VH-VL binders against GTPase-activating protein and VPS9 domain-containing protein 1 (GAPVD1). Designs and how they scored, part 33

Target 1, 239 residues: GTPase-activating protein and VPS9 domain-containing protein 1 (GAPVD1), of Bos taurus (Bovine) (a5d794r147to385)
Amino acid sequence: SYLLQVLRYLIEFELKESDNPRRLLRRGTCAFSILFKLFSEGLFSAKLFLTATLHEPIMQLLVEDEDHLETDPNKLIERFSPAQQEKLFGEKGSDRFRQKVQEMVDSNEAKLVALVNKFIGYLKQNTYCFPHSLRWIVSQMYKTLSCVDRLEVGEVRAMCTDLLLACFICPAVVNPEQYGIISDAPINEVARFNLMQVGRLLQQLAMTGSEEGDPRTKSSLGKFDKSCVAAFLDVVIGG
Short names: E, the ipSAE of ESMFold2; O, the ipSAE of OpenDDE; V2, 0.75 times the mean of E and O plus 0.25 times the DockQ between their complexes.

## First folded at step 16 (VH-VL; framework fv_ontamalimab)

Design d2 (from b1 with heavy chain Y54W; at its last look DockQ between E and O 0.77; V2 from the best seeds 0.62)
Fold by OpenDDE, look of step 16:
Structure d2 (fold): chain C 239 residues (1-239), chain A 121 residues (1-121), chain B 112 residues (1-112)
Amino acid sequence: as target 1 above (239 residues)
Amino acid sequence: QVQLVQSGAEVKKPGASVKVSCKASGYTFTRYGINWVRQAPGQGLEWMGWISAWNGNTNYAQKVQGRVTMTADTSTSTAYMDLRSLRSDDTAVYYCAREGYSWRDYGMDVWGQGTTVTVSS
Amino acid sequence: DIVMTQTPLSLSVTPGQPASISCKSSQSLLHSDGKTYLYWYLQKPGQPPQLLIYKVSNRFSGVPDRFSGSGSGTDFTLKISRVEAEDVGIYYCMQSIQLPYTFGQGTKVEIK
């Protein structure tokens, strides 16, 4: 494939030559990232993989008809009218108020963690049918960048994982309609929000160890097996 | 079908207590709160209080504070309103009404049929 | 407590003609989230109240399109474009921005 050749070229001449390839990739605007995304979107095998992997957990999320799984206490509070805040949480500014809010946050966090674990489970289960072309290009990326002295192997692995989640998996989670994963059911605002939360957490799991993580979700990340995403990458690149 | 079914009419003497039930069906009980609103004969609507079926929190109107207790039984999806030390001016039709949280907040979107409570000597 | 004031308290309307009910609150019902917590209810004779409009202008499910709500801040209006016999009853506005919830006095709508 000519596209694969171009991607490989970009690994060599864009990523490898970058002073900070991790930062470059995180921006998502470099030529490699853009082309990778475009390539993955046009790949039939990728579509099959995504559908097989994400259809069930997304459908479950949609059927459960949950409330907004908000984990930011401030944003959570704002989702309720003042009267409802008082009714649900008590007097504003009180310790009880804070406690009750936190209880709801914790509940939402637990639900999100459960959801994300389901997604991760399906990802692991279906990794065997990961698109060969994507596997190849990620492997090329890993091999090429692993030869760069200034980069640690762990950092390179993180970059590969981040790429897969940010440019391939998470976009499909957040917008399954676009990827043809869900076509027969409308996604309402609540479901969309929760899908975004799942996508965000998945992405953050890939970025474990990064200083750029949202402090608000750090507590949630502690509930995950940090090796779960790493294991996914290992299967993708062959260890 | 979403509905709230209340207990039957009550006749009480002054000083007595009354307990009205409100049985919910057709929806997830814990995802909504229950308001109690009363209406004296020929008068308007008066909010009495609210209970969360999610966490059991209650808030009562000042007028009935100290005399009212609202409870919710999640196992039976039934809300209760206990009004004590009844007075003649407590004579009214009492309504339970469902109210959702957050994005499900349409106000009191489902009402019970009402329970007439008459307080007379 | 927030005082809700409705005008008029009674309205007699010829079938097919429009009706308008005003509701004013003593305080703003606008929340920082951009939502305004004003509701309209109709109580038909011998029945419990039923929700018509939520958050100023949103018709509740099953409510005919002849009903419309408008307003902002402290001034609100319920309009019926063409009054029908089934529209007879007492209309209440309600605020839920803060506790206690408070209702307007009610507006009795009758058919001429």
Scores: ipSAE 0.554, ipTM 0.844, lowest interface PAE 0.9, mean pLDDT 92
Fold by ESMFold2, look of step 16:
Structure d2 (fold): chain C 239 residues (1-239), chain A 121 residues (1-121), chain B 112 residues (1-112)
Amino acid sequence: as target 1 above (239 residues)
Amino acid sequence: QVQLVQSGAEVKKPGASVKVSCKASGYTFTRYGINWVRQAPGQGLEWMGWISAWNGNTNYAQKVQGRVTMTADTSTSTAYMDLRSLRSDDTAVYYCAREGYSWRDYGMDVWGQGTTVTVSS
Amino acid sequence: DIVMTQTPLSLSVTPGQPASISCKSSQSLLHSDGKTYLYWYLQKPGQPPQLLIYKVSNRFSGVPDRFSGSGSGTDFTLKISRVEAEDVGIYYCMQSIQLPYTFGQGTKVEIK
């Protein structure tokens, strides 16, 4: 357990003393972030939690989602051949073309929101098996940083959410085979793209007040079930 | 198995209309477009038009513009081609063929069995 | 409309011998996205067409490796390295770079 004590020390003497500890944490290059990843990746209970939480929604994605859930209209258009653009959207440059492209963007956005809400729901369902040692270090982060006058409680909660979602959950969503969550199905390029979209949106939910968020992602943020994320966080940092 | 099953042969008089159905199975109907291609006896292949199963958008070859209507019913996974004001030179086998988009675009990869339409006086 | 011209229109081949079919388009099938929208189909007797080659040189799933496509711009070739009895039928090239999609007139391949 020396590593847990080093992590606690780094909260106090690396994160607490930083001018912008949230940005430092999100970049993933500080000593705390590196050691947290190493610790969590070697923790058997973390693997059990990630599998229990992520296996089913990822398998459902692999079975049901076969197209790229692209929401950038320019990138969406470029996915189709010249003839197919005319067939799907009509004459280039027309109002109909723009309207039909936007209809497909809106459809993809709705599917992506539903998909992310599914992942959030499984996170809530599996809160009970969150690893004790990870809960301990997250609670130490919350307690230590809440005593810092320049950090508002909302910012400290956002940092704890960053750690849980961006540093622990999302890497497993994006690369589930690397984390041993999926071994019974191949993950093709489309599924990888959509898992990356899920990971990106989960990370965006932690970016309260940040200018780093993708504007297109921010336009859809109000549609997510934020109450489940808040409830999960309260269980992990509370008590 | 991915397949397209078309309605049976039709014999029509000049001036009549015909509606050919194309039932899709074994894949997600809305992810593909449906092309209609015909082949007159002893002749080559002629593209007639296309419909998106996703949004119902259509494109017709100029030769049949104004005489053809293509539709898709997502609830039954069935595409239809309605050709009106039939002439003797519309006698042909009519095929439906699916076409994928983006990474699914291998061309017209699955074809129906064909529907023979005979127009005779 | 893009005119697709095939030569020869018929071909009689001894089993095991090679066959070659030419397809020429009236304008380039290369788009600014770097892709060339040329396809080959085989129509066996009494059957609908089946996809053989997509985007010039890519064999569709299940197509034997004795079939190969090549070419660029406006000139394209389908080769069969060793013709088998099951290869009998009419071969069509097709372009999908623009509407309307157009086919070549077909090349009938027979065993002699």
Scores: ipSAE 0.596, ipTM 0.860, lowest interface PAE 1.5, mean pLDDT 87
ESMFold2 (binder alone), look of step 16: mean pLDDT 94; pTM 0.958

Design d3 (from b1 with light chain S32R; at its last look DockQ between E and O 0.83; V2 from the best seeds 0.60)
Fold by ESMFold2, look of step 16:
Structure d3 (fold): chain C 239 residues (1-239), chain A 121 residues (1-121), chain B 112 residues (1-112)
Amino acid sequence: as target 1 above (239 residues)
Amino acid sequence: QVQLVQSGAEVKKPGASVKVSCKASGYTFTRYGINWVRQAPGQGLEWMGWISAYNGNTNYAQKVQGRVTMTADTSTSTAYMDLRSLRSDDTAVYYCAREGYSWRDYGMDVWGQGTTVTVSS
Amino acid sequence: DIVMTQTPLSLSVTPGQPASISCKSSQSLLHRDGKTYLYWYLQKPGQPPQLLIYKVSNRFSGVPDRFSGSGSGTDFTLKISRVEAEDVGIYYCMQSIQLPYTFGQGTKVEIK
């Protein structure tokens, strides 16, 4: 609870006073971000929430044993040996080669979108287990920053989403062993790559309405179930 | 368990064709490709070609180009090798062998039991 | 095509003694991704080939630790630290860096 009061102080005197509080928060090096992360990592109810929310979709990812869900066509090609490229795509430089590469990119994108939507769905299902202490500090952040004339309410909601996804949920998605969410199965290199892809896209969902949005991702952002994220935020803020 | 089961032995006359089947089980068929490798009596191993169960793409060894067609039926998890215009030097045991992509690439890690094709007058 | 040359072509070994098989490729099997696409197979009498070693030195699942692979570039070696009766058969090296895939001529290992 003393930590909660320090966090509330930092909302007032670090975030509220910043010229660009959203960017400050997303960099993750400001005092609020550091202390929020430390507080959440020491909170047992946060560990229980993360485990209840993330264990099953991560286990499903491990069982499915998918290939790297690479969506950059150049990086995709580089994952295959010359023989494999010829076998999968045909003659390098041909129209068929480009078409087959694009078909695999499109297939990987569809699988990645489905995977991320699965994680979002488990977040929705566990919304009411969200730790009270974290709910309180996010609510305080929302209330305090909503009174700042230069911040629109949509921006304040986006900042709350940034905090929850980028500083709390995504670190646990990318490193579930570190957070004790998964200890009953190994996470191989491919699974790690795909979890990092999930984390990256979840963070980019938090960037919706920000100048920093990655244009390569924006074309697919409409495919994600954003209503579940909004509903989760409404519960956390208290309506 | 992962398994490839091939069709039975065939005896053919020169000029005929043969179609060997390779039924896959115990793994996701579309995540791998199927190589075809043959072995003439008393001889070594000879790669004949590949088919991707992912997208149907094929590559054939030059020595059989124009005489071979490899196909895959994803609904039955079965690969086929159709060799036409048979000659006596096509007498061999024909193997199918799966091979993964990217991180699943341990080489040809699971082989069928082999199908003996005898071409004689 | 990449030519794979094995030596010796035949090897008689006293049970429990070591054996060594060399494989030389006509071109480097090292790709710019840092991986070397050299494989070893054993064909026991009456059986299809079975994978022993993938990418030079990695033992495939279930392969006893008496089998080891080494080498780089164009020169490769398969070693059996103690030959057992079940190791009898023909050993092949194979490259998969480019099509067509090619095998060595085979090395027949038998017990004396």
Scores: ipSAE 0.519, ipTM 0.816, lowest interface PAE 1.9, mean pLDDT 87
Fold by OpenDDE, look of step 16:
Structure d3 (fold): chain C 239 residues (1-239), chain A 121 residues (1-121), chain B 112 residues (1-112)
Amino acid sequence: as target 1 above (239 residues)
Amino acid sequence: QVQLVQSGAEVKKPGASVKVSCKASGYTFTRYGINWVRQAPGQGLEWMGWISAYNGNTNYAQKVQGRVTMTADTSTSTAYMDLRSLRSDDTAVYYCAREGYSWRDYGMDVWGQGTTVTVSS
Amino acid sequence: DIVMTQTPLSLSVTPGQPASISCKSSQSLLHRDGKTYLYWYLQKPGQPPQLLIYKVSNRFSGVPDRFSGSGSGTDFTLKISRVEAEDVGIYYCMQSIQLPYTFGQGTKVEIK
């Protein structure tokens, strides 16, 4: 298609020519990223893939009447009234308070990790039906950038993974209704928050080894197999 | 249906102890706390204390501190309020009331039917 | 302790007429998260209290729209646009911003 040709052109003349293609892609505002997102949104095969992959884990998340899976201790505390803080955590500033807060954080992290693992599982399971057009363009990106001397292969892989998650998978996770994945159930604030947490953590996993990322999620990242997202990319690009 | 069912009326002598139960049903017990509120005859509402069914933490009003123990049995979804060293001024209707956390915080949104405790010589 | 003061303590209302109850707290009930922890309860004769309004102005599930709550900081009001016979009872405001939770004295609403 003409769009694929343009995307390939942008790989050659925008990404490859960039002093820092990773940074460029991370901004999400370059022509390649924008067009990639638009292209993926317009693909029926992509819609099928996303629905097949994300419907079940999202539905499960929605059915579960969970609280906000907040993993930032400070933000977690703020979700409770002063009285509730005192009741649940004890005296403010005390070791007990910190401990009780941390216990709740740990619990939320555990739940979040479990959720993310489910999502990753479904992604891996359904990678065989990954859209051919997207597979092709990501492969082109990998091949083209791997020939750039200033870029390490691992960095290029990370960029490809980051692109897939940031521009294709995570948007669908966070806004499943927009992508037609969920149409019959309203997504309340709590569910939306938790979906965003899942999305962010998935993105963080793609960035493993980089200095970039939310420090708040670093502890959670240690609970994952670091190769899990890499394996997904390997299946996508045939590595 | 979400409900709290309390134990029956009690008549006690001064110095005795009373234990009131509050059985919860229709919701996930551990996601809420239980408040205890009492009401003396012809008087207003008085908060006695609170217990978390999540982590077992308790907080008691100063007026009953040292004489009250609140417990929660997650296996039976039942909260208990034990009041010791009963006095005549402890005569009241005792209520348990559910309170959610964080975004589920609507205040005391579900109440038990009340338990009348009479302390008389 | 936060003192909750209700006015009036008793109110006799003709059916169909409006009613208004004031509740004043000795301290602000506004939390830094932007929420105000003021609640209204109704205790009908011979019954336990029941939640009417949570966090100043939110009607609890099943509460008729004739009930409304308003206010900010330390001054709050419960209004009944058209009082009905079933509205008879004692109304309590409550704060839960800090321990101990404290109630107003209660306002007895009767029908003329």
Scores: ipSAE 0.535, ipTM 0.812, lowest interface PAE 1.0, mean pLDDT 92
ESMFold2 (binder alone), look of step 16: mean pLDDT 94; pTM 0.957

Design d4 (from b1 with heavy chain S102T; at its last look DockQ between E and O 0.92; V2 from the best seeds 0.00; counts 0 for: pae E 2.3 > 2)
Fold by ESMFold2, look of step 16:
Structure d4 (fold): chain C 239 residues (1-239), chain A 121 residues (1-121), chain B 112 residues (1-112)
Amino acid sequence: as target 1 above (239 residues)
Amino acid sequence: QVQLVQSGAEVKKPGASVKVSCKASGYTFTRYGINWVRQAPGQGLEWMGWISAYNGNTNYAQKVQGRVTMTADTSTSTAYMDLRSLRSDDTAVYYCAREGYTWRDYGMDVWGQGTTVTVSS
Amino acid sequence: DIVMTQTPLSLSVTPGQPASISCKSSQSLLHSDGKTYLYWYLQKPGQPPQLLIYKVSNRFSGVPDRFSGSGSGTDFTLKISRVEAEDVGIYYCMQSIQLPYTFGQGTKVEIK
């Protein structure tokens, strides 16, 4: 494919030559990122992989019909009218109000963690279906950037994870219709919000990598099954 | 089908109490709250209070504050309104009505059939 | 408490003709989230109230297109484009922006 050769060239010309290639990749505006997205969107085996991996957990999310899984207490409060806030949480400014809000945040967080782990499980289950062409370009990125003295191996693995999860899988999670994963009905606003939460957390997990992360952060990132993501990456990069 | 079924009519003496039940079915009880609204004969609607099936929180109208207790039993999906120290002006039809929050907030979208409470000496 | 004032309190309508009910609140019903918490209910004879319109102008499921709501801030209107026999009853506006929830006095709609 001409695009695969251009992508390999851009790894060497654009990414390898950049002062901060991981930041460039994460911004998503460099030529490599744009062409990778274009190539993957036109690849039939990519559509097959994304459908096999994402269709079932997305359908389960729709069936469960959860409310907004908001975990920011201020944003959660803002979803309710003044009357609803008083009814659910009590008197504004009281300790009880803060306690009741935190209880709802904690409940939403637990549900969100379970949901994200479900997506991670389907990723692990479908590792064998990952497209050969995409595997090749990720392997080329790993091999080429591992030769750069100023990049540690852990950072190169994190860049490969960024590409796989943040640039390939997560866009399909947040917009499954555009990727042909869901074709029969539109995704309602609440389901979209919750899929966006899943995508955001998967992207955060991708950026910390399997050997990265701070389990002491206030986020629930340490509760996710990072070993499945690391195993997937190992298969894609090759031994 | 979503519905609220209330207990039957009651006749009470002044000073007594009444407990009206509201049995919910066809939806996830803990995702909604229950409002209680009454209507005196020939009069308009008057909001009496709310109970959250999510966490048991309650809010009462000032007119009935101190005389009313609203509860919810999640195991039976049933809300209750206990009105004490009854007066003749408490004679009314008492309705329960569910209400959602966030994107489920259509207002009081499902109402019970009403429970007539008559207070007479 | 927010006072809700309906006009008229009674309305006799020739079948097939339009009807209009005004509801005025003593305070704005617009919240900082951009939503206006004004609702319309119909109580048919011998029945509990039923929801017609939520948040000013949205028809509830199963409500015919002949019902429409409009307004903003403190002034609201319910219109019935062509009154039918099944539309008779008492119409209430209600606010849910703050507790206690309050209703208008009701507008009784009758067929001439």
Scores: ipSAE 0.474, ipTM 0.797, lowest interface PAE 2.3, mean pLDDT 87
Fold by OpenDDE, look of step 16:
Structure d4 (fold): chain C 239 residues (1-239), chain A 121 residues (1-121), chain B 112 residues (1-112)
Amino acid sequence: as target 1 above (239 residues)
Amino acid sequence: QVQLVQSGAEVKKPGASVKVSCKASGYTFTRYGINWVRQAPGQGLEWMGWISAYNGNTNYAQKVQGRVTMTADTSTSTAYMDLRSLRSDDTAVYYCAREGYTWRDYGMDVWGQGTTVTVSS
Amino acid sequence: DIVMTQTPLSLSVTPGQPASISCKSSQSLLHSDGKTYLYWYLQKPGQPPQLLIYKVSNRFSGVPDRFSGSGSGTDFTLKISRVEAEDVGIYYCMQSIQLPYTFGQGTKVEIK
C-alpha cells in the first residue's frame, strides 16, 4: 500500500526527527497522525474490528439510560437547579452538601470505571483480529522510535498506545455512528456525554504516567490496572 | 405505564394525624423524587415538600415544617406523607407528584389521583 | 419566596379562538445553566394537575401543539392557538428554581 509507505516515511522523517515526538503526536495535528487516522477510517478491516469490539459495550451504555456520569463536583452541582441542589445535597456550603455531592461523584465514577472495564475487556478479547496493516505500521513506529537514544522504550510504548487510542479507538467510542458501529439507535445527549467520558478515561489510561492528565480523573485511574492498556499494545505489536 | 396511586380519603379530628401513601409503578423509583402538593377546597395549589427516593433527603414548606414527615420505601416504591396536629385548614386534596433530576427534570410530570383529607370536629 | 402572579384569573373563550395567560415571577427564573425553571400545569375539573409545558417552552409528551409557552426572566406566557372544549380547567404556572416551589393563583379557562 502506498499509504503505508507514506506512513512509514513519516515515522522516519517526522516522528523520529522530532525533538519531542510524544508531544507532536499528542497534538494530533502532525502529518503522521492525520494520515494514520484517515488510513484507519478507510480500512475495511478496521471497521470490522471496531464494530466487533465496540458494538456491544456501546449498546449496553445506550440501553442503561443512565444520567450524566459527571465526575467533576462543580460541574455536577451545576447540572441541578438551586432548588434541586438544596433538596439533594442540603444547605450550600455545609459539610453535608459536600459529602452528598461527593457521594454522587463517587457513584458516577464507579459506574464509569465499570463501563471502561467493559470496553477494555472487549478490546482485549478482540485484539486477535486487529487489522494487520495497522498492526504493521504501529510495529514500525515502535521499532523505529525504539532505536532513538533520547527516547525510553516505555515512552515509545506509551506513544504507540496513545496513538491507537486517540486516533483509532476513542474516536469510534465517542462517535460510533460515524464509524458505522451504531446505526439503528439514536444517541442522545446523555449517552454522548457518557461515551465521551469513557473515551477520555481510555485515553488517560494510555497516558499513564503523564503529567498532563486531568486531575479530576486521577482518582478514577487508580481503580484500574495500569497495565491493562499496555497489555493491549503488547498483543498488537507482539510484545 | 408510569403511575402514582394514592391511598383513600381520610376523615380526621383536629389534633389527629394522617398518613397518605403514594405507590409508584412503571419506572425506576430511585431515579425520581416525590413532591407533595395540596389543594384546599376552591383554592390553588400549595407545595408542601419533597423527598428524594435517591438519597432520602427531604425538604418541607415552612408552613408545615414540624408537623410533616415524608418518607420513601424503596422496597415497595411507595412514598408516605405523615401530617400531624391536624387543623381545619389542613382540609384539602393531597397530591403526590413525581419529579426527575437533571435531564429527566420535566417538573412534576406524573401526579397521583389525589387523597381527600377532611379535618372536622 | 418567589411570588408567581397570573393574569387574568379567569378567561372565557369562544371555541376556536386563541387564549393567552400571563405569568410573572418576582425573581428571575433563569439558572446559571441557561435553563429557565418555569412550568405550566392544567387541572381539568375533578382531576389532578397535569403537566403542559416545562422550562418555559417545551411541550410535555402528549400535549397538543396548540399549546405554546414563551417568555424569559420574569415574564412568561402560555398561549392556546385554538381553544377546545377539552382545554377547560385551571391553568397554573410554577417555578422550581428556588424552594419552596410556588404556584400562580391559577387561571380559570371556560368556554363561552
Scores: ipSAE 0.472, ipTM 0.790, lowest interface PAE 1.2, mean pLDDT 92
ESMFold2 (binder alone), look of step 16: mean pLDDT 94; pTM 0.958

